# VH-VL binders against Regulator of G protein signaling loco (loco), part 19

Target 1, 177 residues: Regulator of G protein signaling loco (loco), of Drosophila melanogaster (Fruit fly) (q9vcx1r247to423)
Amino acid sequence: AALECRVIVGYLGTIEMPKQISHSSKLQTVRSCIRKLRQEKRQPTIVLMCITPDSLSLQSSSGGVLATYSSARLNFVSSSSESENRFFGLVTSAVHNTQIEEEYEPSAGSAAAAGHISISHSCHVFVIDTKLIEHAQHLQRAHEFRLQCTRDPISNLCLEFPNNSEYVVNLVRSMYT
Below, E stands for the ipSAE of ESMFold2; O stands for the ipSAE of OpenDDE; V2 stands for 0.75 times the mean of E and O plus 0.25 times the DockQ between their complexes.

## First folded at step 8 (VH-VL; framework fv_tezepelumab)

Design b94 (from A5 with heavy chain D54E S100Y Y107W, light chain S93R)
Fold by ESMFold2-Fast, scan of step 8:
Structure b94 (fold): chain C 177 residues (1-177), chain A 124 residues (1-124), chain B 108 residues (1-108)
Amino acid sequence: as target 1 above (177 residues)
Amino acid sequence: QMQLVESGGGVVQPGRSLRLSCAASGFTFSDYGMHWVRQAPGKGLEWVAVIWYEGSNKHYADSVKGRFTITRDNSKNTLNLQMNSLRAEDTAVYYCARDYEYIFTDWGYYMDVWGQGTMVTVSS
Amino acid sequence: SYVLTQPPSVSVAPGQTARITCGGNNIGSKSVHWYQQKPGQAPVLVVYDDSDRPSWIPERFSGSNSGNTATLTISRGEAGDEADYYCQVWDSRSDHVVFGGGTKLTVL
C-alpha cells in the first residue's frame, strides 16, 4: 500500500508514434524518439516522478500534477543505448473511442454514426543527469525525490514492484547512481 | 549481416542517362530512409538525394534537382537513382546509404550503413 | 546554401589528441555528425548527434558542438586513425544534407 519510488528527472517531451509498431520494433522506435527530442536541444524540464504499483505521475517542482498514467498504460521502457544510459523513453498506450457525425451522403451508402476504437502509443523521453539533480537540490521538495524507494525493514533492500511499474523502477534504479 | 550493394555504374557520354540500383539485405528495408551520396575523384562527399521509408517523400541536392529521380521498391528491397542529362560534373563514385533514423527520417538525415560504391564516369 | 568549413589537414603525434573543427553559422543549433573515410573505403559513422558514438566506435572519439564551431576530438592518436574526416548536418529549412569539405588527419 505504501509502496512507491520517487525520483527527479528531466523531461524532454512526448512524441505520438506515427507507425503501428510491433513489440519487436519498440526498442528501435524508443531510441528514435530519444534522438529526436535530444536534437531539439531544449533545456529539460525538471519533473518529479512518482511510481506506485497502480500509477506513474509527473509533478512540477511546485507540486502540481502534470500527468498521471495508470500502470496498465505503461507499455514499454528502455534506455537510449548500451553505452549511453542517461536518457530513457517510456511508452504509454491509450484507448480512443471516436464517434464520427456527418451529413448523410447518399453515394457512400447509408450513413450512421459509427464508433471506432483505436489504440495509440506515445513515447515520453526523460534524462537522469547528476547536474540536473544537483540543481534540483535548491527546490523546496528536492529531498523527497532524490531517488527514494520503499525498503524491506529486515534486509533494507528496495522492494520489488508488482505490475508494469516494476519495469520503470528497475530501469531508473539502474541509471541513477 | 546488413549490406548494401550498388550496381549500374559505367562510362556514359554527356547528355545521356544512366540508372543506378542498390540492393539491401540483412535489415528491414521498408523501415528506413535511404540516401545517395557521391564523391568525385580526389574530392569530398556530396549529398545527392534522400527518399523516406514510405517512398513518396523525397529531397534532392540543388545540383541534381530536375535531372535525377530517386525511387524505391520495398517489395524487392531496392533503391534506384535515375540520372538524366548527365554532365562531366556528375563523374563520381555513387554510394547508397541507410538513414540511421527509424521511421522519423524528416528530422535526422545521417547514414550508418554504406555500400561500397559504384563508379559513374561522364566523358566524351 | 548552408556551408560547413573544415581545415584541409591536421597533424598529430602518436599518443596526442587530434582536434578537427567544423565551422558553420549558428551550427550549435544543428546536430552534427562525423564520418571517417580511409583510402578506397566507404565512409564510416564515428560520431552522431554532436557527441554520441556508435557502440562499436572506441571511446577515444568524442564530439562537441556550440556557437559557430563543432569539434571532433580523437584522443591518444594512432596510425590507424589516419583518414579523411567529414562533418555533416541537415538543414531543415532547405531539407538538404550538407557535408564539410573534409580534413585529412595525419599521425606522424
Scores: ipSAE 0.029, ipTM 0.623, lowest interface PAE 6.1, mean pLDDT 82

Design b95 (from A5 with heavy chain G33Y I103L G108P, light chain S51Y)
Fold by ESMFold2-Fast, scan of step 8:
Structure b95 (fold): chain C 177 residues (1-177), chain A 124 residues (1-124), chain B 108 residues (1-108)
Amino acid sequence: as target 1 above (177 residues)
Amino acid sequence: QMQLVESGGGVVQPGRSLRLSCAASGFTFSDYYMHWVRQAPGKGLEWVAVIWYDGSNKHYADSVKGRFTITRDNSKNTLNLQMNSLRAEDTAVYYCARDSEYLFTDYPYYMDVWGQGTMVTVSS
Amino acid sequence: SYVLTQPPSVSVAPGQTARITCGGNNIGSKSVHWYQQKPGQAPVLVVYDDYDRPSWIPERFSGSNSGNTATLTISRGEAGDEADYYCQVWDSSSDHVVFGGGTKLTVL
């Protein structure tokens, strides 16, 4: 069957995640990001979120593409709370190889050239269309989804994310059903 | 499972000092901001002080600033409030309360676990 | 000095909806939390972050916050809901926790 989902959401913003936060703390970090952006009380930007097996894109009402995240960049997704499935955070990753640009770093490093390869994470916060809350008052509890990541044990880089788009689709649909 | 137990309350004369303690159990105390909140007889809730999860920052209500000192000992899971130069207006039930985890917010937010309170009466 | 204003009392008939307001200058830009306190007991968190509810609190409790007014809504009121209710914010400009004066809910 085709894995395609199109849903209208409100976009609240993006926060870069701290590098030192352990993987087991990602849920709390995502919830912290949701709270921070909710506190700003900025008017959400209404976007069409289109999810396919290969990518997640955000489109404006006029059809212009605002952002695109390949499925390989989808790392983690979670709702704001189990009892209120109105907000969710999506963590994306980006791999940076700075070996060429920053040669001769003065640090002792310990682990050869490991410091020249890094992964950054960003948490994107969304709210479901508030117009649908009254129609989705029987919404089921959303479960936290942990996106698949195949990592190279030597470099610790994510090589592929099979079915990550499916996890995001499942979360978003659970918030509306 | 999560519990806060206050102690140290009592009757004291104006101008004297009193030290309140709060023993925490059932959660990782060092991960949470902690508060003292008081309530005078028949009155509403009044915030007193907050201390960061690691003790690095503290804030006080204007009415107690310079007289009260909030401290914590993470190795013993205890929160303390040293009250100096007590006044009749300090008469209240004092509650110890747990705020959000430091990983959840970069500042205090709301109080989800409360102690039963300890009564402080300042009278001549 | 940031101030939160609550009505001193609200009455509701059993089975009806009670609404308790919390007024504050531009309170919609802040996150509002609500506590229930029964006589002789410590406060209990019933709504946090404007809309969210602890899992052990009945779904009858809900909240909203916009403009200059936050509201705690208690649907299908029950005798067990009789209590004092307090709203609370963290005021980042003063680094203070601010409580409303409290509202006594009576279920008649």
Scores: ipSAE 0.006, ipTM 0.532, lowest interface PAE 11.3, mean pLDDT 78

Design b96 (from A5 with heavy chain D99E T105S, light chain D52E)
Fold by ESMFold2-Fast, scan of step 8:
Structure b96 (fold): chain C 177 residues (1-177), chain A 124 residues (1-124), chain B 108 residues (1-108)
Amino acid sequence: as target 1 above (177 residues)
Amino acid sequence: QMQLVESGGGVVQPGRSLRLSCAASGFTFSDYGMHWVRQAPGKGLEWVAVIWYDGSNKHYADSVKGRFTITRDNSKNTLNLQMNSLRAEDTAVYYCARESEYIFSDYGYYMDVWGQGTMVTVSS
Amino acid sequence: SYVLTQPPSVSVAPGQTARITCGGNNIGSKSVHWYQQKPGQAPVLVVYDDSERPSWIPERFSGSNSGNTATLTISRGEAGDEADYYCQVWDSSSDHVVFGGGTKLTVL
């Protein structure tokens, strides 16, 4: 509870990443994923992002858990530089038994050559909803998600309704360093 | 229609300099990484250099490092290659190529749009 | 430095399947892309990310990548498929794009 942070963000989608990712190319890949989903003009799905030292989860306003990622699966997080910190990407990994998956997916036809274990990476793209900066809108969202606003004692700003993506990126990094 | 047009090629003596340009049209140039790839007469493709979409990072083939400089001007939709201290082995057709959108690939992985190339001949 | 090895030439009879290999150390862990180049023309992307195909490329073109060998497969070979074919990877350890030496496909 004391080590839990919650933020309201918009979710734009997930893009599967290459099998090989270099450390130096992760930032460029995230930026490209953000550009792609922005260009598609998708309406964001408003979600509650819950961040603890052990996991990051996404919840709907109905209280349903949409996804949960253990800290071990969180590989990288970065924001877009386009239009001052509105978008960010979160890279997660998934370890799975490739042989079992390929045996189950007969159309793939690569089971014998693939081996037992593989790692996949996904880039999840989020946006800060600028309308939530308006007092009336963020109170509406707080009611919708049934959450209590936490006021920063110094700035008196509501921490659950960030006004830029860099804040969220730094928050995620601080939990998992 | 997406198009890349190279220019600036020609005949030059060893040790001299030459500047190639590539004009992009039909897509948002500032969203894409860009590559230079060359091909010597009768030989295979050889990668030369890459520049990130915002110009913040660059990589070069070992054979040209220290001699060639890749730059871009996003306001003019142009990619440039400054070639210094040219050698006979730099003789090639030079292609400008756009890096694909990074949906299923990473920085520098593949090129989906290519120009027709410009010939550079380094001879005495 | 990372090296990709292709056979210099491959021949196929019309209507038969051509297979062009690209060898590399643990190449199955990398994404392999393939380009077709006809005489006097710029290269054209025919397969990317091992097995994906651009929408304008015929379904006769397919790719695979596992272990130390990637393969470009061209089914029902046609005279119009005669070209040089190049495989390509990004080598993250050197931050370099690496091309194979190229394979000349002859349909006879």
Scores: ipSAE 0.006, ipTM 0.484, lowest interface PAE 13.5, mean pLDDT 81

## First folded at step 9 (VH-VL; framework fv_tezepelumab)

Design D1 (from b47 with light chain K30Q; at its last look DockQ between E and O 0.62; V2 from the best seeds 0.00; counts 0 for: pae E 9.5 > 2)
Fold by ESMFold2, look of step 9:
Structure D1 (fold): chain C 177 residues (1-177), chain A 123 residues (1-123), chain B 108 residues (1-108)
Amino acid sequence: as target 1 above (177 residues)
Amino acid sequence: QMQLVESGGGVVQPGRSLRLSCAASGFTFSDYGMHWVRQAPGKGLEWVAVIWYDGSNKHYADSVKGRFTITRDNSKNTLNLQMNSLRAEDTAVYYCARDSEYIFTDYGYMDVWGQGTMVTVSS
Amino acid sequence: SYVLTQPPSVSVAPGQTARITCGGNNIGSQSVHWYQQKPGQAPVLVVYDDSDRPSWIPERFSGSNSGNTATLTISRGEAGDEADYYCQVWDSSSDHVVFGGGTKLTVL
């Protein structure tokens, strides 16, 4: 039996982060990214977030895969603030290997140019639509994404339609930390 | 316990210079953008300048551009405002304020304010 | 440059609701912040991002923003609410912070 968690979230956007953010500043940096995208007052794009031990993916209602992040690229996840729990940010890392080619150099034989490694970070911001908590309210969305809702026997809520961002943050953390 | 304390205000004649300082404590100063905001006696708030957390970006109100320079020293947790070619209309209480935005993003609201320092430019 | 317009004064009877407006062209597309300033004191943030409140600010302070008007609402007005109130935005087109002219709230 494969372990997979699925949640419906709204995607607000992505911000390229500064390269050298200290560990102690990651939380505040994510909160700044969330605030910046909230200020733009975008309409969220509803996506299905699929969380497995190997990767986290985002899918459209048409079934198209919008993004996939292997577990090794998942750097950090956090909610917006203590008093606001509808928003969260997911930080991914990417390793870049810049190749350098020498052309018409006089050397007799040279190995391929040394790779130059750089690391970049992106903050992806999401929002929870709390209007979709009740089962009757989210039936159309579940159908659009071809989901059979999984009822949590404790809360009696569908696991795929969370009621706050910290639920999703904890799912991601539990899978990858 | 977060605190901002301005200093360096005083009385000067037009055309002279002053340097204001703002000492920060109780938070990680190098993580936040910082503002100067002024208020002429009996008047409203007027934004003066902003500096990014690392000093890389600066913006100025049109009324002070070219005359004022905002700087910061993250090793000493201090914000500074060099005010040159002072004019009578620069007479105000000058506040330093912490930007709510963290690190590199656009500037937001000001959640921590100092008590202000008075600058008087008189005949 | 972008201009925020506030009434110079607003009066309210004790226990009644005060509404302080901040007018601007298409201000509903901006994030509006509000500050309270009592005489001889520095400003204090009371509302940010249109309608969010710092946790130490009473729930009777609230905000809204749509169209060309943002509004700070103070329910059950008290003598302690007498102050000047300023709205503020970041104008991304000019890279300037803009304050409104201020509104003096008087409780009777």
Scores: ipSAE 0.006, ipTM 0.576, lowest interface PAE 9.5, mean pLDDT 84
Fold by OpenDDE, look of step 9:
Structure D1 (fold): chain C 177 residues (1-177), chain A 123 residues (1-123), chain B 108 residues (1-108)
Amino acid sequence: as target 1 above (177 residues)
Amino acid sequence: QMQLVESGGGVVQPGRSLRLSCAASGFTFSDYGMHWVRQAPGKGLEWVAVIWYDGSNKHYADSVKGRFTITRDNSKNTLNLQMNSLRAEDTAVYYCARDSEYIFTDYGYMDVWGQGTMVTVSS
Amino acid sequence: SYVLTQPPSVSVAPGQTARITCGGNNIGSQSVHWYQQKPGQAPVLVVYDDSDRPSWIPERFSGSNSGNTATLTISRGEAGDEADYYCQVWDSSSDHVVFGGGTKLTVL
C-alpha cells in the first residue's frame, strides 16, 4: 500500500505567476501570494490534501477530486513566515504547447508548425485551521471526510489535523526533493 | 542589509529641472516596485510616483503629472526622478521607498525607506 | 480623490494606551498601513495590512480596520513613541497611494 499522508487544510485560492520565477525568489513569491489572498478576505474552502510519493491531490468532503498534481509538477512549497506558520503556498508548473498559428501565407513548403513549449507557474495558498487541532474539535470534520484520525505518539496530535503548516510543507517537500 | 540612498537634491530656481537618484542595495531590486514620496518642511507625507518592478507601468500624483518622470535602471539598481518645471511647492525632502509587493501590479506597503534628499525651489 | 483623515494630535500619559484613528470612506474594505516618523528621520513601517506587524516592531503596536475607521493602537505608551504617525492606503480607483494628514503623538 503506497504510503499516503492525509491532511485537512483550508484552500484560499490560486494565483498565476506573471513571469518565470528564479529559485532565489520563490520564497518571496509565495509570501506575496499569501498576502494577496489574505487581503481579499476570502473564506477558505476546507479540503483534504492527499500526499503520495507520486502525486498530491485535493478532495472535497463529498469525495470529489478537485485537483491532482504529479510530483513532477511540484516546484516549491513554503510557509508564510516563521512567525505566522498557518499559511503556506504551493507552486506548481504546467507545460503548454502553444501552436503559434503563424498565419503562414500558403507558400509551398509544409514548414512544420514548431510548437512553442511554454511553462507556467501557479501558486496555491492554504491555511491551517488552528481551531481543529484537538481531537474533540475535529471529530465532525473527520467524519465529513470519512477520516480516521492517526494520533502521533509524540505530540498526541492527530496527523490529519496539523497545528502548523511546517508539517505539511515538509511532507510536500519530500515529494520533489 | 537592505538600503536605499537618495541623491541629487539641492537648491534650484523655479522653472528649472533637477534629477534625483536612489541607489538600492541588499535586495533584488528588479523584483520590487518603487515609490517616491515627499515631505514639505513641517508638513505630512505626500506620495509622488510609483514605478513597477520592470518599469512597465508608472503612476503619478496629480500635482506632479506632466512635470515629473520616474524611471529605473535595474542593471544598476537605481531609481530616478526627473523633475521639470519645478515650483516652490515642490520644495520637500524626497524619499525613495520600496513597495512590499513582489512582481505583482498591486500596491503594497512601503517597507524600506531611504533617508531622503532635500530639494529647495526658491527665487 | 480619496481622502484619509487623521486627528492632528493625540496625547497620552506614559503607560497609557494611545489610539490614532484614520478615517476614510469605506476604509474597512482597504488595506491600511501605518508609518512612524520621528523628527529628522525617515518614516518607518509599524503596521501593515490593517493589523500585521513587522517582527522588529514591538507588540505594543497593533492595528484594526473596520467600517470607515482604521485605528493604530499603542499600548503602554513610552516617551520613545513620540512621533508623527501616518496612515496609508492604495486607492484603486485612481491608482494613487494616499497618506493621511498625520498625527502627532505626545507622551506627557
Scores: ipSAE 0.352, ipTM 0.770, lowest interface PAE 1.8, mean pLDDT 91
ESMFold2 (binder alone), look of step 9: mean pLDDT 93; pTM 0.955

Design D2 (from b42 with light chain K30Q; at its last look DockQ between E and O 0.02; V2 from the best seeds 0.00; counts 0 for: pae E 12.6 > 2, placed apart)
Fold by OpenDDE, look of step 9:
Structure D2 (fold): chain C 177 residues (1-177), chain A 124 residues (1-124), chain B 108 residues (1-108)
Amino acid sequence: as target 1 above (177 residues)
Amino acid sequence: QMQLVESGGGVVQPGRSLRLSCAASGFTFSDYGMHWVRQAPGKGLEWVAVIWYDGSNKHYADSVKGRFTITRDNSKNTLNLQMNSLRAEDTAVYYCARDSEYIFTDYGSYMDVWGQGTMVTVSS
Amino acid sequence: SYVLTQPPSVSVAPGQTARITCGGNNIGSQSVHWYQQKPGQAPVLVVYDDSDRPSWIPERFSGSNSGNTATLTISRGEAGDEADYYCQVWDSSSDHVVFGGGTKLTVL
């Protein structure tokens, strides 16, 4: 059974990237997306993030799957900053076959309209709820998501309720790095 | 080091035109929106215009709308401000400034890098 | 048009705390940014997003924003803090940058 990691996080939103993201700009992109969503003062939606070697999924408290991403679609993940590590962004890619319907008049030659493959990127922003770090504090939430807490023997904290985004970021990075 | 250097300022008569330029260095110019801000002698800061990172969108202050045009050449790391139909009230130091947001220029935008400014004097 | 209102001047004794206010309708729902400008120099960002500070700006500079008033606080005021200070917002309704009128801070 593929080792599954589960973490409770707040989902703030997704931003579609207007252009291709270079490797050198990935971190800045994530930071900007986080800042943008924070400024909008969006209320986070509590979700369960399930991480396997092959996929990342988001689930609601009702058990509904909100989103699933294969490891191949995961492009980049990072925390906001060293000083503020509650927020993190996940960049995913999608492949689109844009059939350029060239309204050219069907002259007879079957030139196979070479579908241009375009790749788009989305940044998904999450936040760690620091009020749920203690086991006594997150019991209700754990119950809502039907989670059994796993205590880390070193930190004595529950793995499902991380105290910062670095733990989650490292888990996700292990999927595509 | 991130740097912005304005040029093109000078003394002109009312009704004339002037073109300002701002040379950017030390960062990926094409990834950031850019602003013009001006300051009349002894007065406060007045926002003039903004242009998106790719030039796809522009906004102007009402005081300059229809007279000024903001443009950029990302291949040359250059921001420009074409000023037409200049008036005495356009007399100011003109600053170019980088928008703090990567790609995005919208709610919450501020300016984190400023040039030294170039003086424009409109007088008869 | 959205308007930001600042007092024209604020005075503080050396070592004391200066507070510069920026008033705006429901400004607490917006992100406020602050700039310092010394005579003959370009503006310098000192506070952004209400209370965040660039790493090269001293911790003496802080910001808050609530209700209809944003405040720049400069603790332990020193002569080097004498400058004009401007608050700024992005007005999403008009897609305009809006500056306050500026406040001259004197350290006496």
Scores: ipSAE 0.471, ipTM 0.811, lowest interface PAE 1.3, mean pLDDT 91
Fold by ESMFold2, look of step 9:
Structure D2 (fold): chain C 177 residues (1-177), chain A 124 residues (1-124), chain B 108 residues (1-108)
Amino acid sequence: as target 1 above (177 residues)
Amino acid sequence: QMQLVESGGGVVQPGRSLRLSCAASGFTFSDYGMHWVRQAPGKGLEWVAVIWYDGSNKHYADSVKGRFTITRDNSKNTLNLQMNSLRAEDTAVYYCARDSEYIFTDYGSYMDVWGQGTMVTVSS
Amino acid sequence: SYVLTQPPSVSVAPGQTARITCGGNNIGSQSVHWYQQKPGQAPVLVVYDDSDRPSWIPERFSGSNSGNTATLTISRGEAGDEADYYCQVWDSSSDHVVFGGGTKLTVL
């Protein structure tokens, strides 16, 4: 009975980002990452994105978990632009500690005594395969991932095979408020 | 091969306006953010403004905010700086510079291509 | 606003190593870039992202950044290295580019 949203997306790749990102620049940062990976013409890896209140995970068709991001690590999500809505980016963060706390004073003057906390950001880029919108077209993928489609009675689309990136972006945003 | 050429500098009285232009060639202008940086005679570099690759976002140094406007025309490969209410302290060589990012982002931005500069003198 | 502090001048004997510092509060969490400017010329990028070099810059130019200090290192200093050097960051809290005050390198 737990809340879980599942969507099939293509993973294009990940770009390492600066140590800090201002709120006003996050959208353009994601757009830059998407454009870079599109220009590299990578073949997408089809994954199952599972979105729950606690985490977002990426799974292979064999059921192996490729990545899990706790909700605390999910920084930002956005699509590529208003004119192209097949692509989106997900920004995650990680905190690194290069030294264990040993009651050191940060200003002790020893290079070995300096505590260093670093934050890294990664932009993960995904694509929507619009050829999979119709049920007849995505049946093989649904069986491959052991999915049973949930039909939206209004749009007649399977929720697990979205027709644009905005749907997925809104799922992620609504889950992590 | 890549080139930025500034123009529109000159001598102007305080309180007047001046418009600088920067012509870009040898790269796809619409893929890059652009900066204006100035240098008063005998002084260091002072950042003035930045505009994103598509013109969707702009930022200004506090010393020029409200008086200067950065714009771009991607169809003409041109960056502009409209400078209003000029003061003696605005006297400087003005450089245009290309942001290093293929598409403008504000993370880790640096300037990899610079123009030759155009001199602006504000005096009575 | 964020401030970058550089020494106004540094001198080095020919063939020796010059170190130019750029001080800032927790600058080690920032990406630091370095420019060389010779008299009457536009600046030229020599180091970016703390320690990376454009492919046309000799490997004797190098950089480091940790704690409150970033450093540009020029090994085997030459007369041709005499210039002003500026450090630069993007300050995400203000959305501003910040330059250091510049350091004049003299090779005696």
Scores: ipSAE 0.006, ipTM 0.516, lowest interface PAE 12.6, mean pLDDT 82
ESMFold2 (binder alone), look of step 9: mean pLDDT 92; pTM 0.953

